# Ledger of designs, part 71: miniprotein binders against a7ua95r516to809

Target 1, 294 residues: a7ua95r516to809
Amino acid sequence: ASLSLLSISDLVPDLQFIFFWMSNAIEILYFIQQKSPAYMQTIELMDDKAGSKESLLSATISANEEAMTILEEVIMYTFQQCVYYITKTLYVVLPGLLDCNPFGTEPSSEQCRRAAGVCVCAVCVMPEAVRRVVSVFQTTSDLLQQYQVHSEIQSQMFAYLFFFTNVSLFNQLIDKGPARGWFQRSRVLQIQASVKILLDWAKGAGHNHLAQKFFAKFCSTVTILASPPQQLSQMSWKALCAEHPSLKPVQLHRILTQYQLMAELGPLPIWQPSSEDEAYIYRTVDLLESFENH
Below, E stands for the ipSAE of ESMFold2; O stands for the ipSAE of OpenDDE; V2 stands for 0.75 times the mean of E and O plus 0.25 times the DockQ between their complexes.

## First folded at step 6 (miniprotein)

Design cc17
Fold by ESMFold2-Fast, scan of step 6:
Structure cc17 (fold): chain B 294 residues (1-294), chain A 83 residues (1-83)
Amino acid sequence: as target 1 above (294 residues)
Amino acid sequence: DPKEMVELLLRIAERLLEIARLALERGDFEEAIELAKLAIEFIQIAMELAEKYGTDPEVREKLEEILRKAEEILKRAEEELKK
């Protein structure tokens, strides 16, 4: 419960311990998998002494299967714990990203010193709220590299973290945005600039493909909301669906309705849903995204 | 959860030690040494966690038993390798 209030720095010792054991379990699993064929071949080449060869073969298979099962359980458990703690930290810091102004020009010297112990001027330009989110991703990346976790598992970790971030930001913008003024054009442009900082970080970290895949829905939403009225008014519903396939009809309808209100384009709906989509634009159960990636 | 980690480390050590024992029977002495050493490392860490956070006496007894067995396999494998 209280863990949602902790910074990523507070969790580093616990995360180091979990990553240490995850890395060790992965290495041992691969060692056993690599050795299994050699064990089988060695047993085949042995003299058959009163049935001992078949008994040894059966025992070896059973022991290796049990060891692999336990190691897979440990890997899954430690991965789940890392995801849990990291996403709890992200959940606390992500709303700040929707409220910050990345166009601010005078950074605090105190923030610069805190970030690096020695001021690195370029980092001081980044809003604190964005820095907190980037810090979570960077710390995760550093720990995965420190413990030499396999690239496939590293990719799975960031796939989930980007998925979580996308869902969290999208849900907050759609659900709370109208009350918090986030659909105002000036605020949307600030959000777009903040998201670009996250996407630039992901590209620099070698995760551009994952970021493009898992941020698609939130990026589509921000792109539509940032569009000039003259440009967006010229697009049909069908054209918008084609440009933004990640958005469900009810989601696109909600976004366009908010856009129309904020841009003061009048009360009558400009974008007419296709006949196929008419049944789905009021399907409120599909409005918010699920955190379950099945 | 530290107590849950102690139980997971114990289970891993038990399985690694069984593989080491089978390696010893096959004549794979170098492999038996590697696996026995690894089991000892896991048991030692489990014992450290058990000391800090407490554990069931039965679990502590099992940790001590598995440590003794791992040390025995290590010694036997090293002796055979010298031959």
Scores: ipSAE 0.095, ipTM 0.600, lowest interface PAE 4.9, mean pLDDT 80

Design cc18
Fold by ESMFold2-Fast, scan of step 6:
Structure cc18 (fold): chain B 294 residues (1-294), chain A 83 residues (1-83)
Amino acid sequence: as target 1 above (294 residues)
Amino acid sequence: DPKEMVELLLRIAERLLEIARLALELGDFEEAIELAKLAIEAIQIAMELAEKYGTDPEVREKLEEILRKAEEILKRAEEELKK
């Protein structure tokens, strides 16, 4: 089946079942945690005339521990399934973000005439590719809130989704960027504007701190590539490392090499790695990011 | 995997029911009612998934058995509370 035909809306019914069960498992876990101490206290205070108090206490502890373990398994399983479906959808739509132009297309004369007198948003265009990515995040937020999933779990989910998005975009830009023309200044500015839309959505959703943390690498990359040549050429290797600590030496070196080429700054190296970092600029195994958090 | 979810829900219902039975024996009728209701909810979700995605006959039989036991505990706890 064609991946382009898969949309987040097609997965909503299945996601609703998974979110519903996750919420219910969390509620049941909380209920047992609250009631377990009361049962233990009641058993402890019982008159053990039959010599069975110790047996009953032991059985109750064992039953509670097994119930807790099973519920934790369900919570983890449902969380993993949600992440799997959502990231699978994100993976399909994310490359489009690197190829879209958010600076708008000229609106048709007919559309302008229809809105004559009050055309306040004629120039406010969200590219379809950006809208698709935002829709995945918004649908996730809506489902988490519809099923009243605890804020801590919501934060964990968005932390992973932002992590996944950052790695996907960074790897695609570094690996495919030169061939796709994504390092051209005009394209970099378009990418920067598109990313700004995603970051603004995250801020509006209450996830600004997570977005800043997990998008740091991709944001640093885009910021460097969008810098004017006069500004960037005045910065030392050490200054760039200090300003962009999320970038590994090999990553920073690759980015600066592409920048020098695209800005036509000549063939001689401008940014010299420190002697400490010199060995690390050739570590190709560290160039691309891993999707797994070890 | 919907079949794995059905099995997990069945295990949860069994454990909730065991705790509900202990609550009933200890005279905690309100707690027994709440736990039995949660067990019934878990089984109902499992049965709905089993109908939609299919399941082994043994699993379906076990779901029906646990539902019956949960309904019995709920009824007994409610009757005791009325007293």
Scores: ipSAE 0.015, ipTM 0.480, lowest interface PAE 6.5, mean pLDDT 78

Design cc19
Fold by ESMFold2-Fast, scan of step 6:
Structure cc19 (fold): chain B 294 residues (1-294), chain A 83 residues (1-83)
Amino acid sequence: as target 1 above (294 residues)
Amino acid sequence: DPKEMVELLLRIAERLLEIARLALEMGDFEEAIELAKLAIEAIQIAMELAEKYGTDPEVREKLEEILRKAEEILKRAEEELKK
């Protein structure tokens, strides 16, 4: 019940206050940085006959350093609070993206593949689950713009939100995918279309570089699962690792194993590592991604 | 220009206090405590500068007001954590 109450609309009033205060802290920091040189120049131009000039200069430097330290902590705290509440909202809505159908009518596998190859947006309808995720990103963008938060901090916030989204989607797909049927080809094509909508939103918002960087793992995963059997069966383990460097070997192995189980392809090649590759796979003990890694 | 630094620190403390109040309302009691402590620290620095270089009575009154509010939030947040 508490998780179902975490909608972005419910948090907007609280987020507005946090963004307002973050913006104010940034403005105060900028004010100190702009005024400090002028204050020091004023003190330097004071009467050199007075013995207190050096005392005033020292006190001004100390006061500026203390104020900047406090402002840095305020900015860091407000940033962390915004990220915390926004990512808690994302965590609730993201699993729905893996269960939705962006194609309004039950499409055939061939229709989905053809649409994805030409223009996904021409066939895709934004399902409610995708709309909820986009709404979180758009509301965040609107609040950052409304309160004129510095562009560098906006970039840092979306970098983390994309990182969080990527990790959440990847972990959900790897952990729950087999039981939920998410590795079925028709489901994978639907997931790919939904992800394309998120990436298109990010490009329109001016965050294309961040989205390409932080969605790489989940995009590689979906790309492999959507690949034709003929293409995958002709590639060696080394070639697959080279083509998907964002995936850890243990993650790639799990994905390929699920692909073989879900596809009725006849005798499939065994995608297995060499003796050296086996040692490398066993060194990557973490199958799921950590929310603390970048 | 120490007087302008005192006024700037007062503004910082006031903003920290508003954030601490929001944290308290959100149930983030540990964060409310840390923010209230930062506000108190900012006011203490401002008060030290005010004593050393002098300040207007109105500014001194405002420093005392914000200190009281910060101490009130700190006490409330600490009491909530003990429940």
Scores: ipSAE 0.016, ipTM 0.349, lowest interface PAE 6.8, mean pLDDT 75

Design cc2 (at its last look DockQ between E and O 0.03; V2 from the best seeds 0.00; counts 0 for: pae E 5.0 > 1.5, placed apart)
Fold by ESMFold2, look of step 6:
Structure cc2 (fold): chain B 294 residues (1-294), chain A 83 residues (1-83)
Amino acid sequence: as target 1 above (294 residues)
Amino acid sequence: DPKEMVELLLRIAELLLEIARLALEMGDFEEAIELAKLAIRVIQIAMELAEKYGTDPEVREKLEEILRKAEEILKRAEEELKK
């Protein structure tokens, strides 16, 4: 009944129908594209009976173009529906990464507990909060492979999922961090460790370059917050902007403010924004990221 | 929207079947078989959706009609290929 009961397993039947249709639409589209020139050439070789050859060629071109247009619309629609359902699941499980203690000794799943004698698997060594997120990504990967979805579409699917994950984690950290205690140094190090486990999964799954690209904003934030004071206090505002180009001035300013509070540092002259950036550090509309993708 | 998906699937199956008829008439029996099999798969998916979410009776009748036609083309193409 509650949102806390939503899981990827509850959505698998709907996702199976959507993935099955998407993969079939792709297969049919490629078949038509592959065979269309051959059929047009065959029509050209036919004996022309009262101009019927030109009429048949025109009708064949029109039918092929109509079919390809419909199939492209179906592929786009099914892709959007997959992303919609999967991101609803991610929205529920992602905040747990910010509360997670990956250095703790949380029990493994019930299945691993029951197989105590040979219970050395990736699931048993992974914190529960990370496991829930990885389960969503792994289930998605398994479905894409099960239905033989084209690799370009698989990559775009994970690009959207990693983008969503980045926006969700960043916004939650910035917006709720003070109230939830997520800017405390011990907590930042726990968050960094949890994200590293997730990035390691992405690397092993063949999505390393996508994860590096689309987690950039959140990873930059955590990298700054986890940096030793001796190292970070030697970096100017300009150097920090250059090292972390994914962060807007208002976002970087907010992150440095939280760092100063938790490290018990006073204002540092080298962190003063450039005159060009100073106008933008107060733009609260730019603080949180949009889930819209351009 | 599942009803829109059933209608789109029906249109796709109709177009695939017309191409399959052309392939059969031209003696491309292997391709006619593959096109007919694809049309059957599309119709089966549409019928699963229609069972789960419902459709207009006219759409259900059309789905059954196209399935029969696709199975007929498949059977004729397979018989011709064995010759």
Scores: ipSAE 0.018, ipTM 0.459, lowest interface PAE 5.0, mean pLDDT 78
Fold by OpenDDE base, look of step 6:
Structure cc2 (fold): chain B 294 residues (1-294), chain A 83 residues (1-83)
Amino acid sequence: as target 1 above (294 residues)
Amino acid sequence: DPKEMVELLLRIAELLLEIARLALEMGDFEEAIELAKLAIRVIQIAMELAEKYGTDPEVREKLEEILRKAEEILKRAEEELKK
């Protein structure tokens, strides 16, 4: 119940704090890594007047190593916390993306920072459901930039968020899609348009490669379902496997079976799995994607 | 300079303390305990260096204060975990 009300805006203060410390920890870690060799050399060049030079050097090395280890743990922890909170907000808003009609005339958002009043920027003209998802990603991007987080960490964070989004959307579409009518052509075209808006945003934000990589399964599923029956019925199982390599045989088989039912198509021999794939199409454990192992 | 190292470690300890506090406030008691213990370890290293090489009295006082605060967070987190 309480999770359904959680917005990214509600978490911004906490996220700001975490991002601040993550950025500081990274900066301190780099500082130690860069200054430690010079510091050690300075100690080595000091006069051994007190017979404590070796002891000082050893203590300093040990302290630096321990500090770096601790900082790495802090960076990892803060990264995990950011991802945890951001994914909670995504979990709430992602279902709305599948139900969204992007072809409707929705009013522009008044909350745009770029203009006073009604903004016509690319984000403000988005359907509300798409805008909510984009807002989570944009807020994350803005925070990462605000705190000047290292580009590698930014890339890792977006990789995980896109992965999570793909798994969530794919699993919802496969599991609930037939019952909710998301496999109907009109609904699929709406989903396709919504996803395109999201991908266009990711491209504009500089994350095109990551988005294409991590959304591949969901995009492939939507592409197949959006295909006209006349076109899709001419494609063989092997051709579909080759065109959509991100889909497991069991996933492709499930999509085609549901498409066939929705389009009221009789059995299509051309979609029959190969003898090699026939053993895999019944592996229901592989049907849904796992959030684990990323 | 050993004094610069003590100041750096002090800053690291302050960082860890604030993250531990955040973890405590968020109800992540196990993480708060871990981070508080890490802060204590960093402070102890800084104190040892300060004793060996000398430091400003103000820096010593800050180290002692951070140590006290880290121990308080540790104690509170341990008490909450037992509940």
Scores: ipSAE 0.057, ipTM 0.541, lowest interface PAE 3.0, mean pLDDT 86
Fold by ESMFold2-Fast, scan of step 6:
Structure cc2 (fold): chain B 294 residues (1-294), chain A 83 residues (1-83)
Amino acid sequence: as target 1 above (294 residues)
Amino acid sequence: DPKEMVELLLRIAELLLEIARLALEMGDFEEAIELAKLAIRVIQIAMELAEKYGTDPEVREKLEEILRKAEEILKRAEEELKK
């Protein structure tokens, strides 16, 4: 990541230009798609004076095809540039979410939630780290609305941003979690509360279905790790796979191994992998998620 | 209307050129090269249509102006990439 891009606010002027041109390219593409049949019909109705009609038809078809191809490339390029700069900013701010404590006392941040099977009223503060992540998503939403970008494109952008966030958080938790103490119960509960703030933002922004889909792996991981020992020890490997289908066997095995260490549990026969999964629990190539799969 | 098609292609070329300029300013030299080349191709198509079917002198002058600017961006991006 670029150390010079410390804030989403610093990128807003550049992002405004890219969003502006992406919106313009989309509008021009729709205009050509709407007008192309009319142009073709007009040419077909022309008298063939001095043999110009067939050349004009050929030239118009060629120009329309190339213009549409070029506009599609421009739309794809500007979309990729927006995603690139936004995810670069996200990558810098996301690790802070795993280290922050959202539990505290502020009058405007009081919320009740259930933790470890106990219903408690905990006052949640939006930590600076969570606020930075929310700011990236909110700025993106504001720019998409300001330039009236089509809802389908908006959905695709947030789908990718949520996918990126999920992969980044999951990989950091699995890879660095043991050394950083992130699998300790108190820390897991703090992570769960921070993630809920992001999911609540997504719901408020109209992206609840995308958030549920693309955060599934990280949410499954945190849900398992936050489960009380008495409850989790009653769930078989097969039941856990059914409840958490986003997790690969090697990922679930790693999560349960960390859980056993933190809860000071001995080996549990109920958590033995099914015979179908035994070959896959040590496939290290499948442990971390790829940023290329979405 | 082939003249309307020329005007649409001119608009597309202007858009590509602005994005190429932004890419150049952001240090994305490979993309600036690709976008400048695309702008040049769009302009060449528009100029061929204008030659065969006619266009307003103002539009022709604008096509020549945009072609010159696209060639300048291409040259600058290629020079930066060599460094």
Scores: ipSAE 0.018, ipTM 0.463, lowest interface PAE 4.8, mean pLDDT 79
ESMFold2 (binder alone), look of step 6: mean pLDDT 85; pTM 0.821

Design cc20
Fold by ESMFold2-Fast, scan of step 6:
Structure cc20 (fold): chain B 294 residues (1-294), chain A 83 residues (1-83)
Amino acid sequence: as target 1 above (294 residues)
Amino acid sequence: DPKEMVELLLRIAERLLEIARLALEFGDFEEAIELAKLAIEAIQIAMELAEKYGTDPEVREKLEEILRKAEEILKRAEEELKK
């Protein structure tokens, strides 16, 4: 069966199973790393019986290497499976975030009660689309805590989830934004408010550093598009590049071009790229972000 | 992929039992018990996946064989610890 159309709640039983084995594989790997030197020393201290000591040592080394390889394979596999199913769920719910209005709609108290992991009414001032995205992150956090997955693996998981979310939102905005009207000021402000809800959730969950790092590109884009015309028109290309180092020259140029069109700016100064950046502006293959990490 | 998961769980259980046997031989009875229990859980999960998604009869027989070996090591380690 396909999990791409299932809600995060529907995935919980399968994810519990995968997280359980990820956690166990990590603990077993740690056990082998701690015990292997002691076992080797015990073998080396044994009396040699017709070379049996060398044979036993060789066999133990081979067994440890095979065990560690398989455990690393399991950790990698379970991590990739979790990422795969969680990001498939995110892919379905993320476009709604760009099209919702957080200023005019709010979840009912009933919706807050029904959303597993999103039960605090103090923050129940968000559209359904934003709540669905937050629910995916919260469920992931809950499962990592339930199975006591090491904090480093938790950080790696959220690093990739934030990376995926950033790339997905950035690509959707750049590619479909003009046709969807998403570059209009009122829509940009709605997107900015929705993104703030996600960033506030990440901060509350202890992932502020990861969120700041991995959402940098999309946040820079929204910040530029939400800037008042009088403020933005006074900034040079060099100043904008310095404030938004996450944006490639072609990406920054596209954003500024859309800003001029949607803000209905008259004959205002055009932001002129530096001579160094001019060549990169025409590399359309660098416009959209890749989901491949490094 | 459920079939790939069954294969990986089976390989994990086999290696866990090798380590549990070494732990038992070197007097680490608590560790041998922990590893054997973990191997049993790996096989039980693999058997549940095999039941739900189907598997080759040879794989199912191997899962049952490894489960028996894991239970044997667990029993031996528990008996040694009580000594």
Scores: ipSAE 0.015, ipTM 0.404, lowest interface PAE 6.7, mean pLDDT 77

Design cc21
Fold by ESMFold2-Fast, scan of step 6:
Structure cc21 (fold): chain B 294 residues (1-294), chain A 83 residues (1-83)
Amino acid sequence: as target 1 above (294 residues)
Amino acid sequence: DPKEMVELLLRIAERLLEIARLALEWGDFEEAIELAKLAIEAIQIAMELAEKYGTDPEVREKLEEILRKAEEILKRAEEELKK
């Protein structure tokens, strides 16, 4: 059946194969880039016999350019395949993050007895749904390190995975949140705590900068929804837009509308968007984020 | 697509082998050895994919041909280096 039903661990053998080839292609590309100038200099120092030097120079340039082009295509292909399999798995587990409760979790009696011999029992245990998402990121990190993939490529992969996670969570919350109860204050606080576990993982893995950059939209959304009503009611539309630049006006308007509805607040200040912002609010096509990068 | 990957790995191996041949001709035996070994690894992975997912008989024949040529260059470069 569907590959999207598989856990990340089920994909590890296929991912190992793809990571192996991505790593090898990167190393070969590096080798050619470092060695090509030396070959070119060697040819330039040769005595030219009836144009044989220019012929060899041309042949070497052509061979190197073709090899580099093919290697760049392999790197791109293997990178895209890794991202495809990882994000497909991630997409299946991400909605669970919006439904889990990391608060009020007490260790079971059995967990307490076992932990007493090895470690101290924690007041809060990571929810299964959050653990599944973290496992996808950790397995990716492990594979990148196992195959010694260059740090720049690792950063690009996590940048995309965080971008994908941000878009996926944001779209799920905005589109399905009202029906699922995700805009209720208690649920928003649970979501915020779960997301903090992901951000803490990213910081520990050395990806704090990427996580802060690529989770900005979803983090802004949960920050607004977790804000006290009195604090939000004291801010103008312009001030809210300025404080949350990652959110489009139409997105901010939807979030605030849901906040008012779920919180059952009295009359709040009338937010007066500019004529440009007002036109933007009426375009529903701008509400959800695209997975495609420009 | 695994079949596209097989064809791509085959083309990579062919280009690596062309560079290895040039390295061998110019006395860069250590580099010829390294490139030939990488070409062999590329072919071996392509053959594993071809076995699992299938491939055209023409592609399989080319994989075997390139493997033979890569092993030839590797042997020649190693022999020259021992000299």
Scores: ipSAE 0.098, ipTM 0.603, lowest interface PAE 4.9, mean pLDDT 77

Design cc22
Fold by ESMFold2-Fast, scan of step 6:
Structure cc22 (fold): chain B 294 residues (1-294), chain A 83 residues (1-83)
Amino acid sequence: as target 1 above (294 residues)
Amino acid sequence: DPKEMVELLLRIAERLLEIARLALERGDFEEAIELAKLAIRAIQIAMELAEKYGTDPEVREKLEEILRKAEEILKRAEEELKK
């Protein structure tokens, strides 16, 4: 069976097990942290036979520190495993966001037609591709709530998931966009609408700040593609880089070059880097590539 | 990786058991009981995972050894507390 056919629902049993262990490790860590001061105080009050008290205190501290270290390792490991499974599922469903049309979809199912006269049918008009991505985020949120995972860990998980989603969408758009027509204005507006649904979900889930921060690169890219060519040609390279700090210089240059080709700008100049700026572009890619892809 | 999880649970149980032993030695019988129970819970789940996904014989032998030691500390702490 192909991994490309896996839905988030197929992974729920595995995720439940991993979240169960993350929650247990956190609980045990909390128990050790709460009991350590009491243990130290108990030892301080013990009758000492010339040094046995100091030996017992040292041994107790050592054992507690080792236990906490192992528990922290388990928490990190289970967190990484959850992220791995969830991002693997996201990777399969994310490309659909770039191909769907949220403006032209009307409900044709029986369920949506029944709601037309009485209820707002906003859910019925969500494209399947967008709904699949939202389902991954929602299922993750539900599991974190079910196992009572601390809000700070929830925030760290969604920070990573949004970062991954942003990078995945950006790479898909840049690498495949020109050939698939995604640089056309009508398609850019469809992409903006689909991404807005994800951002709205994140706001509703209490993660608006994380979404704004980690979707910045993809949002900048879409903003550039929506800009008139004449407006872009009036800006200097340094001004363009300053306007879009979330984009690396080489990424910005690639976007502008592809946009020029797709928009059929003819002889209109698109900014070209100087030899010094070219060296900077290549150095920037080399230095940050590992970070961007981990 | 289930095998890595079994090894992590074993290490947790070993450290919890060491803390339980120290609690027993200083007369904190209720704490020794709680810690020994947590160690037993960790080992039992590691054993279930090991049976389902497999593990090295050396690790399985270690799990059985630590379970016996945890049960011994639990029994001793319970007996002392009754006193």
Scores: ipSAE 0.015, ipTM 0.476, lowest interface PAE 5.6, mean pLDDT 74

Design cc23
Fold by ESMFold2-Fast, scan of step 6:
Structure cc23 (fold): chain B 294 residues (1-294), chain A 83 residues (1-83)
Amino acid sequence: as target 1 above (294 residues)
Amino acid sequence: DPKEMVELLLRIAERLLEIARLALERGDFEEAIELAKLAIYAIQIAMELAEKYGTDPEVREKLEEILRKAEEILKRAEEELKK
C-alpha cells in the first residue's frame, strides 16, 4: 500500500550505488583480463635465485582467475538488482498506460506558442501515466550514462526492460482487457497512441532495434484490435499468422475472438486454424506470457 | 540486500588485495598501488553499509583485517616506487 506511492526518484540513491559498483566491477574485470599477459611476462623477467618463480606464476594465475570469477558474480548480482528495482517500479506504473487518454489533454496556448512544435510541447501533451513510464526508462538511461556503463550492458538492460514491459502490457490486456473495456475500438486507439509515445522515446534514445524486437507481441495485438472489420474479414488464418509471427496460435485466436465480440460484428467467417494449430488453440496454458526470458 | 552487498564487497576486496600482494611481489608497484586503493575503497563502503544495516561480528572483524592489510600493501608499494 505505502509502496504504491514510491516513485523512481525514491530509488535513485540505491540505484546510484548499485550502478556505481556494477560499473566498477566491469572496469576491474577488464583491467585484470588486460593485465594477465603482462603479469606472466613480469614473472618471466624476474631473477629466480629464490627458486620461487613457478610458485609465483601459479599463485598469480590462481588469484586472477578467482578475482575474475568473483567480479563476474558481482556484475551479475548488481545487474539483477538494478533490473529488479526498476521492473518493480515499472510494474506499478505500467497499468496506467492502458487506461490513459493521450487525446484528452490539449496544451495551453502559451506553452504551445513558446514551443511552436518543439519537443517541449510533447511534454505538455504527454499523459501523466505515459510520463511515469518514460521517466523510469529515462532515469535508467541517465544512470547508465552517469556511471559510464559499457554499451553491451546498457543494451542488455534495455532488452530486458522492454521484454518486461511487453509481457506486462500484453498479459494485462489479454487477461484484464475484456472486463476493463480495453478491447473497445476507442480505447485501443488510445492505447496505440500511448505506446507510440513510448516507442518514440526508445527510438530517440538509440534503442529502436531493441524496441522493435521486444514490443512485437504487444504491437501486433494492438494492430489487430485497431484494424477495420472489413480488412480483418478479408484475411485468412494463414495470412494473419504470417503477418503476426510473434503471436502464438492461442493468443491470436483469443485476440480475434475478443475483436469479434467488441466490434459487435456477430458471427464472422471463422478464421480457420490449421490442423497443427487447432489443438494448441484450445489449450489455455500458453495464453499468458512468462516474465522469464532465456 | 545491503548485507549481501557487504559480503560481496568483502570478497572483492580480498581478491583485489591478493592480486595487489602478488603485484608487489613481482615488482609491479603501480598496479599494486591501484589495486590496494581499490580494495580500501571497497572495504570502506562495506564498513559504511555494515554500520548502517548491521553485520555479524565475524564479518566486521574480517573487514577491519582486510583494511589493515590493504593499507600495509599500499604503503609498501608507494615506498618501493620512490626508490
Scores: ipSAE 0.180, ipTM 0.641, lowest interface PAE 4.0, mean pLDDT 78

